# Ledger of designs, part 11: VH-VL binders against q8rwq4r167to367

Target 1, 201 residues: q8rwq4r167to367
Amino acid sequence: LALEDIDGSPSFLEKALQFIEKYGTKIEGILRQSADVEEVERRVQEYEQGKTEFTFDEDPHVVGDCIKHVLRELPSSPVSASCCTALLEAYRIESKEARISSLRSAIAETFPEPNRRLLQRILKMMHTISSHSHENRMNPNAVAACMAPLLLRPLLAGECDLEDDFDGGEDNSAQLLAAANAANNAQAIITVLLEDYGSIF

## First folded at step 23 (VH-VL)

Design c52
Fold by ESMFold2 at other seeds, fold request of step 24:
Structure c52 (fold): chain C 201 residues (1-201), chain A 123 residues (1-123), chain B 108 residues (1-108)
Amino acid sequence: as target 1 above (201 residues)
Amino acid sequence: QVQLVQSGAEVKKPGASVKVSCKASGYTFTENWMHWVRQAPGQGLEWMGVIDPSGGLTYYAQKFQGRVTLTRDTSTSTVYMELSSLRSEDTAVYYCAKDWDLEDYYPQYFDYWGQGTTVTVSS
Amino acid sequence: EIVLTQSPGTLSLSPGERATLSCRASQSVDSSYLAWYQQKPGQAPRLLIYYASDRAEGIPDRFSGSGSGTDFTLTISRLEPEDFAVYYCQQYGQWPLTFGGGTKVEIK
């Protein structure tokens, strides 16, 4: 499980999420500002070498990039291609109330339980950060922009059924247009999940 | 700190072409798209197209399709905009602009702009 | 193609006054993918607002954006001398990216 080690104790990812929820809420640009790549890699190596706890004095930007690093390195996306398609279809509903209801249904009914738990856990951290936007300047739009590509990788890769026409194959202009549309859709979906987190989850 | 530095002003005759450069610094050049926007004297802004520097893929607004070519040189972190078959209506300031510095997200609003390159088509 | 219509074309005001600038889209702009820019003579545009209401870094609190769908507003609560410029809205919900025609805010 991405959030637990074999013995049921919190994984590196879960510990990093907890750190950001506790120490990241007042940090301007948290999840948006990048840390030095070598510092992030060093911290990941320190975990592998036995430093398995984050301490109060660690740089929240480094810990935030550790979260992103783990998500990038997952062998499969937190949200599968079929789940991305379900979210995109639900998002496209014009009525706000019907859209929220459909998003809730898609998550509850079509996601495998491990994927649903992982997505909900990451969104909980993101929701906590965005609820402190007056302090950290990371409102739902900004947090979604930073995280959506990591959560909805199949949508960005053009693997969702609704996006087949935009992924146009060999037409270079069609590829770039499809990428732009996918990025907007990914950000928009995650923004709605954050803005209506309590109603959806 | 992100900087976009464009080549100097140009004067061209109708029918000629112009090639404007935009040298980027302060970020990883291949991780962000580069857009081109122009502004005729006393007029508003007009989007021309975009290039992804990593693979060189481009998209052009229909108005410029067939006349504009965007290219890049990753070794010098430079994007080039070439506009051919110039007309007097192409007299404008040409800007390179980039979106938010975030890998794999292309928000398509412009946080950073070059200083602009004046192209005058006349004489 | 989404056409953005800004009004008024010119807004003549004094320092200290409140400015309200309108941008209307020919069709709905999904998820409020709308930005506002300020441009002074001889300068490149400067980003003020993105996602219809979010201030860009370094933009003072007197600038605020609002709206959704087809109707968007930029408000400058108390004009400073440096705020007299042309303002453009831009949508990024679909290609081609398009800009409004601009609203010139000038000294009355």
Scores: ipSAE 0.519, ipTM 0.805, lowest interface PAE 2.2, mean pLDDT 88
Fold by ESMFold2, fold request of step 24:
Structure c52 (fold): chain C 201 residues (1-201), chain A 123 residues (1-123), chain B 108 residues (1-108)
Amino acid sequence: as target 1 above (201 residues)
Amino acid sequence: QVQLVQSGAEVKKPGASVKVSCKASGYTFTENWMHWVRQAPGQGLEWMGVIDPSGGLTYYAQKFQGRVTLTRDTSTSTVYMELSSLRSEDTAVYYCAKDWDLEDYYPQYFDYWGQGTTVTVSS
Amino acid sequence: EIVLTQSPGTLSLSPGERATLSCRASQSVDSSYLAWYQQKPGQAPRLLIYYASDRAEGIPDRFSGSGSGTDFTLTISRLEPEDFAVYYCQQYGQWPLTFGGGTKVEIK
């Protein structure tokens, strides 16, 4: 129910996603450019105190960071560790058409419906933004880089790495290398989901 | 505004060491990795290694293993690159460089560079 | 270690001409993790292109990147006087991070 309040009305997250889809498409650096952390926290608090609608004159960068704030604060990752592992295994298929088919199957077969719906909804906003890249300069690679850490938290935390990612040591250099590889994998997975959104969902 | 300001030019004898500083401003110093890249006269760019300033973890390119040491001082937002056992082939401009300023994500192309520090090693 | 070989070493052209710069990797660079930089004398490199084809902020559209796998190209559609510089490719698909040897674009 991350997208709906108890009464079935759109949640804060859903309203923020709608705002970005409507007002963020022409904003240069949307989802990439940070807003002031205290301003974002204040806006979240205002919603809790009854300001439940976004108005057209609100700063899209603040609303974008509200989305990130909510995703970061979710009690569990939007994509679980086992689901991240399934996506990573499917992504590593070399053939593009087989890769897309496997990603579609992984999402359809392994994701609980609430998680699938949440992922698909967030990717829809991201796809909308990336479709206007000539105006906002946020192509699929850039949008994926900004959002992948929030969507694939277990992958970034090393909770779903395949054993072949390690050569048999756990020294200090291995930690930074593993972090760099995880970041690349997360960004690449989300990029494919965005570029082939219509084929996957 | 993100700025990386490096220490001044150095002239060293073979066998000595050099320590180049890179002072960062305009972002949260501990949330980004800092890379070092050098460029010998008339040559291309060569990656030396990287430091995570939050915990001081490092990774060094094999060519520099055992000679390079990256350190940081979080109180001054400064990274240091020390290169020991200098040879004439180490004559180069040394750059600090950083990736995107994203929380918990480190794309590995460099859109912010220091101004460069010339190190000359001569007998 | 991925070795990047740039060609030609020097490209002598006049303003208004098209420049085509090549970067070949010794092995495939996954997900097109390849960047291009411009460097003028006495200056640090400036990022032009990342992910093989995406322009960095503030980079004019006369700069374009293409390619995948082992073969990458930077194209400058109409050279401006400020475009005469050295250009480097860089891969970031695996460590160690590596750069090409450079292509100098000079005025004819």
Scores: ipSAE 0.505, ipTM 0.806, lowest interface PAE 2.5, mean pLDDT 88
Fold by ESMFold2, look of step 23:
Structure c52 (fold): chain C 201 residues (1-201), chain A 123 residues (1-123), chain B 108 residues (1-108)
Amino acid sequence: as target 1 above (201 residues)
Amino acid sequence: QVQLVQSGAEVKKPGASVKVSCKASGYTFTENWMHWVRQAPGQGLEWMGVIDPSGGLTYYAQKFQGRVTLTRDTSTSTVYMELSSLRSEDTAVYYCAKDWDLEDYYPQYFDYWGQGTTVTVSS
Amino acid sequence: EIVLTQSPGTLSLSPGERATLSCRASQSVDSSYLAWYQQKPGQAPRLLIYYASDRAEGIPDRFSGSGSGTDFTLTISRLEPEDFAVYYCQQYGQWPLTFGGGTKVEIK
């Protein structure tokens, strides 16, 4: 649904993803460089008012931030809390090949199909960008860092129920440590999904 | 452009306290955590702790627990580091440093540093 | 706490030579959460490398990082005059964040 309008045609998000795949690969700092928030909001409103197509001359940084804006504004995270928990458990397997296999299984077994398709679609764009890193300077780690907070919001919010997350009462120091670990885990999970995209999906 | 501007050099006697400011500009102050790192003369770098400016939550390295306090003032985009019960071995340059400019993401390598504040503890 | 040991302590080289700096961790650094910094006298450190091998913005391609687990390397393929400085590694896989003791690269 996030990728298609009611009539089955590509949504604003899908069109923005296609634009970045086509015109963003040679743009230095694509997905990292912020556009003006008000300009991004205006472009979204222009789409809602009838400007339904992106043209080749639009600023790729604005289009990239349109993608981020839409993901931030989704009523629910692209990956739910239970799905984040499954990914984190799979990621913690130390053997690289077992970890990849477990990530594939977690996605196949725990994700509702629309959420899996959405995640896979966004990762496809990210993979395309990271494949041109010599020119755009956006390698898999950098693209993952920019996008992981938008894709794995429940993990960053501490909403994933793992044994290691419950360490007692409210402690300000424990909250920051947990947030730091969650951020590292989110970035690392997305990096593996990008680097092994073909094997996982 | 991101800038971190620290307060000027301090000379203190043992047992005193020092409060160093770090004023941030060029980004939304509450988007990233602020870290403090010190460097004694001729020595390496030592992480002291971190503050989340949005809520004021802090974490301190064990070595400094009980002596360091990090606070912030969101109206002036300024973080403060206070170190108490100073000893001669606290003589160092003190840096504020921030991670990446993405909202709600806090990679813990430091791409922006203040100019450093020299604190000298003597006699 | 993860202890980072850098070697050599001092590296005396001429411009144009290749510099190889080592950073060894007391335990594995998860997901290669390792950064490298350059520091010149009177200046704050400058980020060079993050995630063990990724160059920071604006860093020339003569700087490269490699390694995983406990063994990490910074390589400067062809030293320029501005590269004579002290270099530090830093891990960010767990708190407390820790730095190596530094390697001074000096002109011989």
Scores: ipSAE 0.562, ipTM 0.819, lowest interface PAE 1.9, mean pLDDT 88
Fold by ESMFold2 at other seeds, fold request of step 24:
Structure c52 (fold): chain C 201 residues (1-201), chain A 123 residues (1-123), chain B 108 residues (1-108)
Amino acid sequence: as target 1 above (201 residues)
Amino acid sequence: QVQLVQSGAEVKKPGASVKVSCKASGYTFTENWMHWVRQAPGQGLEWMGVIDPSGGLTYYAQKFQGRVTLTRDTSTSTVYMELSSLRSEDTAVYYCAKDWDLEDYYPQYFDYWGQGTTVTVSS
Amino acid sequence: EIVLTQSPGTLSLSPGERATLSCRASQSVDSSYLAWYQQKPGQAPRLLIYYASDRAEGIPDRFSGSGSGTDFTLTISRLEPEDFAVYYCQQYGQWPLTFGGGTKVEIK
């Protein structure tokens, strides 16, 4: 869905992902370093006006922020609240092999196919970047930290339905603790999906 | 680049209070949490608590609950740590520290530290 | 709270030798949320390692971290003169955030 235009051709997002996979692997701080917000917005508008291909001489930091911009602007979260809940439940399994198996099952059983394809595609780009971490300084944990807030929005917003989650909406001190735990969980979930990509997908 | 500059050394008597400032620059002050860590002479590091400057929410380690207060002034990009009812055991270097500068992620390890403020409590 | 115990307390070595520092947690540290810091006299701590094994920016290859669960190790493969300092581990898997007691690496 988000990866194809209505006629089945690659979308802006898919083309940006391909660009980063090809030209971003040697760029220090790729996906972490911000580009100029106005330049990112201009590039999105240029695509809408007919500049539909990225060229090798475009700034990879701008293209990386185009990816983030598109994900941020999607009408619904790439991973819904119920899907985030399923991932969190599976992640909490302490045995590594059982955890991976549960994550695979959660994705296969609870995700609508378009959401599963989108998540898998973004993780592929992230895996490619982190495989070149010696050159770009973006290890798997760093890439996951940069992308988890865009992929698991409901978890960061406290919208996941778990009975044993801290729900400190009424206590100011409890709100910070809940936010810290949600951030760690989101980063950790995405890191496992990234590191065990082949076993999960 | 990120910089945390703390106020100067303090000498206090037991029972007094101390207020240490930490002025931040080089990033958007309200988008990042600020932690406080202290180190008594010849001792290790001890986490005291954290403040979210955007709304002023705080969390304090149990040991300091009731004696420490963290506040901020967004107009000057400054966090303040106040420790009351001082005892000789509070003699330490006090550090402000921040995590990695990410928009919605708080990794809770510290790659930016203030220079430290020595607080000496003696009669 | 998670108590971190570092050993040895002091490690006396010569330049060029390999240093191995241990950090043991009283309970499992989730997702290897463990950092290592170097501190020299009169200075703030300097981040070396995060997520148990990832080197911070600008940290030389001779520093490496390993371990998971309750047992973590910092290794300095070949000590340089500037590496003689105190080293602390820190967990960030749960609050309160806690640090180990430190290992002093000193010249023999």
Scores: ipSAE 0.507, ipTM 0.794, lowest interface PAE 2.3, mean pLDDT 87

Design c52
Fold by ESMFold2 at other seeds, fold request of step 24:
Structure c52 (fold): chain C 201 residues (1-201), chain A 123 residues (1-123), chain B 108 residues (1-108)
Amino acid sequence: as target 1 above (201 residues)
Amino acid sequence: QVQLVQSGAEVKKPGASVKVSCKASGYTFTENWMHWVRQAPGQGLEWMGVIDPSGGLTYYAQKFQGRVTLTRDTSTSTVYMELSSLRSEDTAVYYCAKDWDLEDYYPQYFDYWGQGTTVTVSS
Amino acid sequence: EIVLTQSPGTLSLSPGERATLSCRASQSVDSSYLAWYQQKPGQAPRLLIYYASDRAEGIPDRFSGSGSGTDFTLTISRLEPEDFAVYYCQQYGQWPLTFGGGTKVEIK
């Protein structure tokens, strides 16, 4: 359970999400600005060694990178390959109203409950940050750009059946073009989920 | 602090080749794509192609296919653009450019630009 | 290939005036993957706007972008002396990446 420890108490990830929701909303470039990798690793180690609470004076950029670190290190993607395929199919619907409805249905009907809860929880933090964009300059597009690669890993890895216009010629150019298209699709999907969060969740 | 420093101006004859360097610093060189854009005198901007420095994969705009070659040296954090069979219309300022440093996400608008390298092709 | 057509070619205005620059795409630019750049003589382009409407780091709020599909607009609400330059739009929704021909904003 990514959000809970074995005893049902909030995990490191859940505590970091709460910290960003409380202290990150007024921080310019939150989730976009990186912290020193060694400092992030040290903070993770401190948690494992017993420093189990974030204090108000900790650097929000370090805590934001702790969230990203945990998501990168998950043994399986927050959104599985089949779930990424479902989201991509729903996203490609032309009508905005139908697209939102299809995205909602895909999440409700295709996602295993733990994956849906994790995605929804992370998107809640992202939605909170983007709702304060007047102070932090992190609107939905920017937050989605920073987080989509961590949430939709199978789409970016080319593990979904439905990828845009891959030539299949196995050329170096075809691989790079496919990667560019996948990245744009991942960012666009997450942006819609953020912009229409209340309608989807 | 991201910095892209390009090699100096070049004067070439038609039919020759030119190789422009772009040395990167202030970020992890292999985690970001590098694009090349040129600008003829008094003209707009023209995208030439892109290289992924981690594996050396490239994509070239059709207009330059067969004449442009992008390479990199990861030990010096440097990208090279070579343009062959030069013509007078290749006279331009050549820029390297990159986007935000996001693993596995390349939004392909350009936050950072080199200072530009003027290449003049004349007889 | 998506062709971007900017208009007008030249916009002659005085400091304090409002500038409105247009960029039209030959086909829809999906998800508003559209950026705007400012360029002064002898300098590299400077990113102003991405995703059609999002201001880049350090860009003052007098710059705003809008539009979707095929029609995009850059607005400078009140021209400052440093704003007289050439402005380019760029799409990144599909390869090849393409730029508009530019709009020169110059002193009337």
Scores: ipSAE 0.538, ipTM 0.815, lowest interface PAE 2.3, mean pLDDT 88
Fold by ESMFold2, fold request of step 24:
Structure c52 (fold): chain C 201 residues (1-201), chain A 123 residues (1-123), chain B 108 residues (1-108)
Amino acid sequence: as target 1 above (201 residues)
Amino acid sequence: QVQLVQSGAEVKKPGASVKVSCKASGYTFTENWMHWVRQAPGQGLEWMGVIDPSGGLTYYAQKFQGRVTLTRDTSTSTVYMELSSLRSEDTAVYYCAKDWDLEDYYPQYFDYWGQGTTVTVSS
Amino acid sequence: EIVLTQSPGTLSLSPGERATLSCRASQSVDSSYLAWYQQKPGQAPRLLIYYASDRAEGIPDRFSGSGSGTDFTLTISRLEPEDFAVYYCQQYGQWPLTFGGGTKVEIK
């Protein structure tokens, strides 16, 4: 439902994804550069007031931030906590081919179908952008860094096991260390999903 | 434009403390972590620790645990590094460094550095 | 903690020559979380490379990084006068963050 309205037509998110796939591929720093927050909010309001289509002359950075805004505001994460844990466990496999196979299996077997479809759809846009990295300077690592926090919210929120500590380890230094590890893991997981998109989906 | 401007050089006696400031501008101060790195004469770089300015949480490298304190003042966008019980081996240039400028992501390589503050500890 | 060993300690070359700098980690650096910095006398370090091979913004394409696991390389394909400096690798796969001891690239 995040990709379609109740009448089955494309949602704001789906339209913004399509815009970025069509007009964002040649824009330097797309998905990385921030747009004016007031302009993003105004564009969202314009949609609510009946301007339901993006036009070719709209600023791609504003549309990219509209995508991020919608993902941030979703009532549930595109990837749930249990799904994040499954991805993390699969990612930790040291053999590259076993890792890819386990990631594919985790997505196919663990994800509710709507969540899998949403993740796959967003990754398709990201894959398209990273495939034009020579023009836009957004390689898979960079695109993953920009988007992983929005896709793997439970991992960044500390709702997955990031460190085996039999003592609990709850203090100031433990919180920052956990956040640093979560950020690296989230970026790395999304990077692999992008680089092996065709094998995984 | 991101800028990190540090306080001036310091000369200290063994056993004293030093407090180095790092004033940030050109970005939202609370959205990025601030790291401290030092470089002794003729030596490489050594990571000391990090502060999250939004809440003041810190992590210190074990070598400096108990001697280093990182604090911040959000009203002036300034981070402070205090090193106590100074020894001659603490003579170094001290840098503040900022991670990548990205919301909700904390990459741990440094794209912006302060100009460095020389601290000399001599008898 | 991960110890980074850089070699050679000093590399004496002329402008136009190719420089190859090595960084070896005491244990595998996960997901190639390795950066390279350039430092000139009296200046702060400057980021060149992150994720082992990705150039930072504004870095000329004569700089390239490669490697994974424990062995990493910085290559400068054709040295320019401004490239004579000290180069450091840094890992960020785990805390504490650590740097290599540096490789000084100096004019012959």
Scores: ipSAE 0.539, ipTM 0.807, lowest interface PAE 2.2, mean pLDDT 88

